# Ledger of designs, part 9: VHH binders against Iron-regulated protein A (irpA)

Target 1, 312 residues: Iron-regulated protein A (irpA), of Synechococcus elongatus (p12608)
Amino acid sequence: LITNQTIQGFVDQVVVPSYVSVAAGATQLEQALQTYQQAPTAANLEAARQAWRVARDRWEQTECFAFGPADSEGFDGAMDTWPIDRQGLKTAAAQPVEQREDSRKGFHAIEELLFAATEPTLSDRQHLVILATDLTKQAQGLVTRWQQASDQPAYRSVLLSAGSTDSAYPTLNAAGTEIVQGLVDSLSEVASEKIGGPLETQEPDRFESFVSRNTLSDLRNNWTGAWNVYRGQRSDGVAAGSLQQRLQQQHPVIAQQLDQQFATARQALWAIPEPIETNLASPRGKVAVLTAQTAIAAVSDTLERQVLPLVQ

## First folded at step 19 (VHH)

Design k1 (from z4 with Y107W)
Fold by OpenDDE, last read:
Structure k1 (fold): chain B 312 residues (1-312), chain A 124 residues (1-124)
Amino acid sequence: as target 1 above (312 residues)
Amino acid sequence: EVQLVESGGGLVQPGGSLRLSCAASGFTFDWYAMGWFRQAPGQEREFVALISRSGGSKDYSDSAKGRFTISRDNAKNTVYLQMNSLKPEDTGVYFCAAKRGYKYYPWPASYDYWGQGTQVTVSS
């Protein structure tokens, strides 16, 4: 099922471009926050908030491939730890960001200050710039780890060497397992934790981007990220040698089922009333959220039960 | 059969140290984030420390920060909790837990597997 072309498409058409996009988004956010710091106008505040949303959306498309450097080198923790330590964040404004716990930096630390009910103070604006600068550093570091060799080989080369002697991935299927497992786990996280937690407890503040009211966008971008991996590219269409194409060729029944389930999940996610944080308590909102949860879980289940065994 | 077996608990004086271990079997250990939770008498179970599947990311409760260190050895299917500067309020049953996936959370309901727990008592 998995070929060298599959792995190459996954890495070069999805993973690396996605992380590059995140780094670009982080850079724009940093610039917007610098502008806001220098001129704290309502327009500049809104521009910074929009920049955060753009960068956040791009990051949420990377959830299904958080393996490798994102985890092992601590980039994911530094960028996207949630929940944050709100008390610690407020008291540690002067602490070098590099020395901070993951719960006191990253996307959600910026979110807490930038989307506060009250306008950010001078101290907050300065803190935001520090946080954004670190976010950019982390995002760029992650890109570098995938693209460039240092004391360790570029992680791109680690995956592309699958099946070679002494490779971290001793077979092509080992790399395939990594890819499919990432899809299974990320979609399960969305269904069971990101949606399931708030839905079960009826606590909107359990949504990960509650402060910014950006949770629904996060979830939709989680779907988009998974869809990109499945298709082997970020643009419209199906990449040659992708998981989707290979399944269409070798297991057309499974491919058709997954295609339909992805579509159903998309329809359900986009049918949720905006914002999800304020609609969770309404009868209409509850039904819509549950529908989306069920649809996303179904995709994960099919991948786990029918696709994962094909690469093991 | 999935198993998580905690060890290393015991009685210590305030200011003392303990090292807890949790041996895992029956599942793919490196696919799971791991955590230590504790339950004091009359209280709800709460997270103490969390660690990602590769060990690259860690999180601690406010009480644990600066005193406890979580680590793991995937080759041995084991997660550890080094506890220093122990206090009487650290007394309770400590549980090892496993969660599949890249992310970890502080909520017990998020975890798939649990150990039987090991008693930690800090008293003069």
Scores: ipSAE 0.888, ipTM 0.938, lowest interface PAE 0.5, mean pLDDT 96
Fold by ESMFold2, last read:
Structure k1 (fold): chain B 312 residues (1-312), chain A 124 residues (1-124)
Amino acid sequence: as target 1 above (312 residues)
Amino acid sequence: EVQLVESGGGLVQPGGSLRLSCAASGFTFDWYAMGWFRQAPGQEREFVALISRSGGSKDYSDSAKGRFTISRDNAKNTVYLQMNSLKPEDTGVYFCAAKRGYKYYPWPASYDYWGQGTQVTVSS
């Protein structure tokens, strides 16, 4: 099922452009926070908050391929650890960011300082710039690790060498397993943790981006990222050699079911009233959330039961 | 079948050290984030330390920071907890847990598989 074209498209049309987009968003967030620090007006606060949401959108589209350097070199932890250590974050301003544990930096640390109060304090504004500079450094570092060789090969090259006996992916199917497993696990995580946790506990602050009320956008971007991986591109259509195209050619009944399940999950996610964090109190809101949970789980289940065996 | 088997618990004096091991079988260890949790009598199970699939990211509870180190050896399908400077409040049953995927969380409900636990007792 998996060809060299499949892997190259995944890397060059989805993964690398997505990480470049994240780095650009992090840079814009850093600039907006610098402007806000220099001129702490309501307009500049809202611009910084919106820049955080844009950077967050881009990052959340990458969660189904958080393997390789994102994991092994700690980028995902540094950028996206949640829950954060709220008390430790309050005392960490004097601590160099290089010495901080992951629970005191990244997207959710910035979220806490930027959104939790009506207005960040002077100390918060200074701290936000430090955190955003580190976020930008991490996002740029992740791009570098995929595109540039150093004492280790560029991760693009690691994936494109799939099928070599001395590669991290000694067969094309090993690379395919990584890609499909990422889809399975990311979508399962949305259903079981990101939606399921709040439903099970009935605590609105179990929604990951409760502080900014951004959780629904996160979930929609998780779906979009998975959809882009499946289709092999970020634009409309179906990329040549993509997982979707290969399934359409070789296993059209599975492909038809999976295409329909993705569409059903999209409809359900986009039908949830904003903000998702208030929907636990309403019977209609709960039904919308449960419907989306079930639909997303169905995509993950089909990928796991019917597609994973085809790449193993 | 899936099994997580903890070992290395025991009785130790305050200030002492223990090294816990958790041997995993019946699943592809490399796809799982791992964690150590503990439960004292009359208390809920609480997280101690968490580690990502490759070991590139780790998280520690407030009580574990600076004293405990989680690590993993994917070639041996094993996760470890090095516990130093032990205190009586560290007493409890220590459980190994596994969750598939890239993320890990401090909540027991997030984890797919559990060991039966190993007793750690720090004398008063």
Scores: ipSAE 0.844, ipTM 0.923, lowest interface PAE 0.9, mean pLDDT 94
Fold by OpenDDE, fold request of step 20:
Structure k1 (fold): chain B 312 residues (1-312), chain A 124 residues (1-124)
Amino acid sequence: as target 1 above (312 residues)
Amino acid sequence: EVQLVESGGGLVQPGGSLRLSCAASGFTFDWYAMGWFRQAPGQEREFVALISRSGGSKDYSDSAKGRFTISRDNAKNTVYLQMNSLKPEDTGVYFCAAKRGYKYYPWPASYDYWGQGTQVTVSS
């Protein structure tokens, strides 16, 4: 099922471009926050908030491939730990960011200050720039680990060497397992935790982007990220050698089922009333959220039960 | 059969140290984020320390920060909690927990598997 072309497409058309996009978004956010620090106008505040949303949306498309450096080298924790330590964040403004706990930095730390009910103080504006500078550093570091060799080989090379002697992926299927497992776990996370947690507890503040009211955008971008991995590219269509194409060729029934389930999940996610944070308890919102949860879980289950065994 | 077995608990004086271990079996250990939770008498179970599947990311409760260190050895299917500078308020049953996926959360309900726990008592 998995070929060298599959892995190459996954890495070069989805993973690396996605992380590059995240780094670019982080850079733009940093610039916007610097501008806001220098000129704290309402327009500059809104521009910074929009920059955060753009960068955040791009990051949420990377959840399916949080394996490798993102996890092993702590980039994911440094960028996207949630929930944050709100008390610690306020008291640690003078602490070097590289020495901080993950719960006191990253996207959600910036979110807490930038989207606060009260306009950021001078101290907050300075803190935001520090946080954004670190976020950019982390994002660029992650890109570098995938693209460039240092003391360790570029992780791109690690995946592309699948099946070679002494490879971390002893077979092409081993790499395939990594890819499929990432899809399974990320979609399960969306269904059971990101949606399921708040839904079960009826606590809207359990939504990950509650402060910014960006949770629904996060979830939709989680779907988009998974869909990109499945298709083997971020642009419209199906990439040659992609998981989707290979399944269409070798297991058309499974491919058709997945395509329909992805579509159903998309429809459900986009049908949720905005914002999800204020509609969780409404009759319409509850039904819509449950529908989306069920649909996303179904995609994950099909991948786990029918696709994962094909690469193991 | 899925199993998490905690060990290393016991009685220790204030200021003392303990190292807890949790041996996992019956599931793919390196697919799971791990955590240590504790429950004091009459209190709810609370997270102490969390660690991602590869160990690259960690999180600690406020009370644990600076004193406790979580680590894991995927080759041994084991997660550890080094506890230093122990205090009487650290007394309780400590549980090992596993959550499938890359992310971890401080919510007990997020975790799929649990150990039976090991008693930690800090007393003069």
Scores: ipSAE 0.890, ipTM 0.940, lowest interface PAE 0.5, mean pLDDT 96
Fold by ESMFold2, fold request of step 20:
Structure k1 (fold): chain B 312 residues (1-312), chain A 124 residues (1-124)
Amino acid sequence: as target 1 above (312 residues)
Amino acid sequence: EVQLVESGGGLVQPGGSLRLSCAASGFTFDWYAMGWFRQAPGQEREFVALISRSGGSKDYSDSAKGRFTISRDNAKNTVYLQMNSLKPEDTGVYFCAAKRGYKYYPWPASYDYWGQGTQVTVSS
């Protein structure tokens, strides 16, 4: 099922462009926060808040391929740790960001300082620039680890060497397993933790981006990221050699089921009223959230039970 | 059959050290984030330390920061907790837990598999 074209498309049409997009978003957020620090107007605050949402959207589309350097080099932890240490964040402004624990930096640390109060304080504005500069460095570092060799090979090269006995992926199916497992686990995470946690506890602040009311966008971008991996590209259509195309050719019943389940999950996610954090308070809101949870879990289940065995 | 088997607990005096180990079997260890949790009598289970699939990211409770170190050896399917400067408040049963995927959380309900625990007692 998995070919060299499948792997190359995954890397070159989805993963690398997605990380480049994240780095661009982080850079724009840093610039917006620098502008806000220099001129703390309401318009500049709103521009910084919007830049955070844009960078966050782009980051959330990368959740299903957080293997390799994102994990082993600590980029995911540095950028996306949640919950954060709110008390430690308050006292951390004097600490160099390189020495901070992951719970005192990244997207959610920025979110806290930028959105929790009506307006950030002067100290918060200075702190936000420090955090955004680090976020940009992490995002750019992740791009570099995928594209450039150093004392370690570029991760693009690691994946593209799949099928060589000495590769981290000694068969094409080993790379395929990484790709499919990422889809399974990311979508399962959305259903069981990102939606399931708040439903189980009935606590709206168990939604990951409660502070900014951005959780529904996060979930929609998680779906979009998974959809892009499945299709092998970020634009409309189906990429040649993609997982979707290979399944359509070799296992058309599974492909048809999976295509429909993705569509049903999208419909359910987009039917949830904004903000998702208020939907625990009404029967209609709960039904919308439960419907989306079930639909996303179904995608993950089909990938795990029907697709994963084809690459193992 | 999934098994998580903790070892290394015991009685130590305040200021002492212990090294807990958790040997895993019955699943692909490399696809799981791991955690150490503890439970004192009459208390709910609380997180102590969490570690990502490859060990590149870690998180610690406030009480563990600066004193405890989580690590993993994926070749040995084992996760560790080095516990230094132990205090009587660290007394409890320590559990190893596993969660599939890239993310880890401080909530026990997030974890798929649990060990039976190992007792740690810090007293003079």
Scores: ipSAE 0.856, ipTM 0.928, lowest interface PAE 0.9, mean pLDDT 94

Design k2 (from z4 with S54Y A109S Y113H)
Fold by OpenDDE, look of step 19:
Structure k2 (fold): chain B 312 residues (1-312), chain A 124 residues (1-124)
Amino acid sequence: as target 1 above (312 residues)
Amino acid sequence: EVQLVESGGGLVQPGGSLRLSCAASGFTFDWYAMGWFRQAPGQEREFVALISRYGGSKDYSDSAKGRFTISRDNAKNTVYLQMNSLKPEDTGVYFCAAKRGYKYYPYPSSYDHWGQGTQVTVSS
């Protein structure tokens, strides 16, 4: 099922470009926050908030491949730990960001300050710049780990060497397992935790991007990220040698099922009333959210039960 | 059979230290984020420390910060909790927990597997 072309497409058309996009988004956010810090106008505040949303959206498309450096080298934690330590964040403004716990930095720390009910104070604006600078550093670091060799080989090369005896992935299927497992786990997290937690408790503040009211965007971008991995590219269409194409060739029934389930999940996610944070308690909102949860879970289950065994 | 077996608990004086271990078996350990939770008598189970699949990310409760350190050895299928500067309020049963996936959460309901727990008592 998995070929060298599959892995190369995954890495070069999805993973690396996605992280590059994240780094670019982080840079733009940093610039916006610097501008806001220098000139705290309503327009500059809004521009910074929009920049955060753009950067956040790009990051949420990467959760399907949070393996490798994102996890092992702590980039994911430094950038996207949730929930944050709100109380600690307030008191840690003067602490070097490099020394901070993950719960006191990253996207959600910026979110807390930037989308507060009251406009950021001078201290907050200064803090935001510090946080954004670190976020950019982390994002760029992650890109570097994938693209460039240092004391360790570029992670791109690690995956592309799959099938070699000395590789971290001794077989193509080992790399395939990593890819499919990432899809399974990320979509399961969306269904069980990101949606499931708030739905079960009926607590909107359990949504990860509750403060910014950006949760629905996060979820939709989680779907988009998974869809990109499945298709082997970020642009429209299906990449040659992609998981989707290979399944279509070798297991057309499974491929058709997955295609339909992805479509169903997309439809359900985009049918949720905006914003999800304020609609969770409504009868319409509850049904829509549950429908989306079920649909996303179904994709994950099919991947786990029918696709994962094909690459193990 | 999935098993999580905690060890290292005991009685210590305030200011003392303990190192807890949790040995995992029956599942692919490096597919799971791990966590330590604790439960005092009459209290709800609360998270103490969390660690990602490959150990690059960690999180601690406010009480644990600066005193506790979570770590893991995937080659040994074991997660650890080094507890320093222990206080009487740290007394309770400490549980090891496993959650499949990249993300960890401070919520007990998020975890798939649990150990039987080990008693930690901090008293003069």
Scores: ipSAE 0.844, ipTM 0.921, lowest interface PAE 0.6, mean pLDDT 96
Fold by OpenDDE, fold request of step 20:
Structure k2 (fold): chain B 312 residues (1-312), chain A 124 residues (1-124)
Amino acid sequence: as target 1 above (312 residues)
Amino acid sequence: EVQLVESGGGLVQPGGSLRLSCAASGFTFDWYAMGWFRQAPGQEREFVALISRYGGSKDYSDSAKGRFTISRDNAKNTVYLQMNSLKPEDTGVYFCAAKRGYKYYPYPSSYDHWGQGTQVTVSS
């Protein structure tokens, strides 16, 4: 099922470009926050908030491939730990960011300050720049780890060498397992934790992007990220050698099922009333959220039960 | 059969140290984020330390910060909790827990598998 072409497409058309886009978004956010720090106008605040949303959306498209450096080298924790330590964040403003715990930095730390009910203070604006600078550093570091060799090989090369004796992936299927497992786990997390937690507890503040009211965008971008991996590219269409194409060729019934399930999940996610944070308790909102949860879980389940065994 | 077996607990004086271990079996260990939780008498189970699937990210409760260190060895299917500068309020049953996926959460309900627990008693 998995070929070198599959892995190459996954890495070069999805993973690396996605992380590059995250780094670009982080850079733009940093610039916007610097502008806001220098000139704290309403327009500049809104521009910074929009920049955060753009960067966040791009990051959420990377959730299904958080393996490798993103996790093992701490980039994911540094960038996207949730929930944050709100008290610690407020008291540790002067602490060097590199010395901070993950719960006191990253996207959600920026979110807490940037989307506060009251206008950020001078101290907050300064803190935001520090946080954004670190976020950019982490994002760029992640890109570097995928693209460039140093004391360790570029992670791109690690995946592309799958099946070689010295590779961390001794077979093509080992790499395939990593890819499929990432899809399974990420979509399961969306269904069970990101949606499931708030839905079960009926606590809107359990949504990860509650402060910014960006949770629905996060979820939609989680879907988009998974869809990109499945298709082997970020643009419209199906990439040659992609998981989707290979399944279409070898297991057309499974491919058809997944295609339909992805579509159903998309429809459900985009049918949720905006914002999800304020609609969780409404009758319409509850039904819509549950529908989306079920649809996403179904995709994950099919991947786990029908696709994962094909690469093991 | 899925198993998580904690060890290393015991009686220690305030200021002392313990190192807890949790040996996992019956599932793919490196597919799971891991955590240590504790439950004191009459209290709810609470997280102490969390570690991501590949070990690059960690989180600690406020009480544990600066004193405890979580780590894992995927080759040995084991997660550890080094506990230094122990206090009487650290007394309780410590549980190892496993959650499938990359990310950990501080919520006990998020975890799929649990150990039987090991007693930690800090007393003069």
Scores: ipSAE 0.882, ipTM 0.936, lowest interface PAE 0.5, mean pLDDT 96
Fold by ESMFold2, fold request of step 20:
Structure k2 (fold): chain B 312 residues (1-312), chain A 124 residues (1-124)
Amino acid sequence: as target 1 above (312 residues)
Amino acid sequence: EVQLVESGGGLVQPGGSLRLSCAASGFTFDWYAMGWFRQAPGQEREFVALISRYGGSKDYSDSAKGRFTISRDNAKNTVYLQMNSLKPEDTGVYFCAAKRGYKYYPYPSSYDHWGQGTQVTVSS
């Protein structure tokens, strides 16, 4: 099922462009926070908050491929650790950001300082620029690790060498397993943890982006990231050699089922009223959240039970 | 069949150290985030330390921070917990847990596989 074209498309049409998009969003957030620090107007605050949401949206589309350097070299931890150490964050401005625990930097540290109060203090504005500069550095570093060789090969090259003598992926199916497992685990996690946790406990702050009320956008972007991987591209259509196309050719019943399940999950997620953090208080909101949970789980279940065996 | 086997527990005086190990088998260790949890008598199971699939990200409970270190060796299918400066409130059964996927969480319900636990007792 998995070909060299499948792997190349995954890397070149989805993974690398997604990380480049994250780095661009982080750069825009940094610039907005620098402008806000220099001119702390209400308009500049709102621009910085919007820039955070844009960068966050782009980052959340990468969750189903958080393997390789994102883990082993600590990029995911540095950018996306949650929960944060709120008390330690208040005094961390004196601590060099390069030496900080992950719980005192990244998206959610910026979120806390930028959204928790009506407006950031002077000290917060200075601290926000430091945090955003580090976020940009991490996002750019992740792009570099995928695209450029140094004392280790570019991770693009590691994946594109699948099936060769020296590859970390000794067969094409080993790379295929990484791709499909990422889809399974990311979507299962959305259903069971990101939705299921808050739903079970009825605690709104169990939602990851509660402070900014951005959790529903996070979930919609997790779906979008998985959809892009399945289709093999970030634009509309079906990429040649993509998992979707290969399944359409070799296992058309599975492909039709997955296409329908992805569409049903999208419809359910987009039907949840914003913000998801307050929807647990009403029966209508709770039903919408449960419907989305079930639909997302169904996509993951089909991938795990019917697609994963085809690449193992 | 999946197995997680903890070892290294025992009786130690306050201020002492222990190193826990957890040997994993029956699943692809590299696909799993790992954690250490503990349970005192009459208490809920609580997280102690969490580690990502390749160790690039780690998290610690407030009580463990600065005193405990989680690590893993994927070549040996083993996760470790180095516990220093032990206190009587650290007494309990320590469990190794595994969760498939990229993310870890401090909630016991998130974890797919559990060891039988190893007793740690800190008393003077």
Scores: ipSAE 0.725, ipTM 0.869, lowest interface PAE 1.2, mean pLDDT 92
Fold by ESMFold2, fold request of step 20:
Structure k2 (fold): chain B 312 residues (1-312), chain A 124 residues (1-124)
Amino acid sequence: as target 1 above (312 residues)
Amino acid sequence: EVQLVESGGGLVQPGGSLRLSCAASGFTFDWYAMGWFRQAPGQEREFVALISRYGGSKDYSDSAKGRFTISRDNAKNTVYLQMNSLKPEDTGVYFCAAKRGYKYYPYPSSYDHWGQGTQVTVSS
């Protein structure tokens, strides 16, 4: 099922462009926070908050391929650890960011300082720039690790070497397993933890981006990222050699089921009223959230039970 | 068959050290984030330390910071907890837990597989 074209498209049309997009978003957030620090107007606060949402949107589209350097070299932890250490964040302003634990930096640390109060204090504005500079460094570092050789090969090259018996991916199916398992685990995480945790506890604070009221956007971007991987590209259409195209050619019944399930999950996610964090308080909101949870789980279940065996 | 087997617990005096191990089998260890949780009698299970699939990210409870170190060896399918400067408040049953995927959480309900636990008692 998995070909060299499948892997190259995944890397070159989805993964690398997505990380480049994240780094650009982080840079724009850093610049907006620098401007806000220098001129703390309501308009500049709003611009900084929107820049955070844009960078967050781009990051959340990468969750189904957080393997390799994102984990082993700590980029995901540095950028996206949640829950954060709120108490430690308060005392961390004096601590150099390069010495901080992951729970005191990254997207959610920025979210806390930028959104938790009506407006950040002077100290918060100074701290936000420090955090955003580090976020930009981490996002750029992740791009570098995928694109450039150093003491280790570029991770693009690691994946493109799939099928070499001394490679990290000694068969094409080993790379296929990484791709499909990422889809399974990311979508299962959305259903079971990102949605399921708040539903089970009935605590709005269990939504990942509760502070900014951004969780629904996170979930929609998680869906979009998975959809892009499945289609093999970030633009409309179906990429040649993509998982979707290969499944349509070789297992068209599975492909049709999966296409339908993705569409149903999208419809359910986009039907949830904003902000998702308030929907636990009403029967209509709970039904919308439960419907989306079930639909997303179905995509993950089909990928795990019917697609994953085809690449193992 | 999924199996998590903790070892290394025991009785130790305050200020002492213990090293817990958890041997995993029956699943692809590399796909799982791992954690150590503990439970004292009459208390809820609480996280102690968490580690990502390849160890690039780690998190510790406030009580564990600076004293405990989580690590993993994926070639041996094993996760470890080095516990130093132990205090009576560290007494409890320590559980190894596994969660499939890229993310870990401090919530017991997030974890798919659990060991039977190993008793740690810090008493003079």
Scores: ipSAE 0.809, ipTM 0.908, lowest interface PAE 1.1, mean pLDDT 93

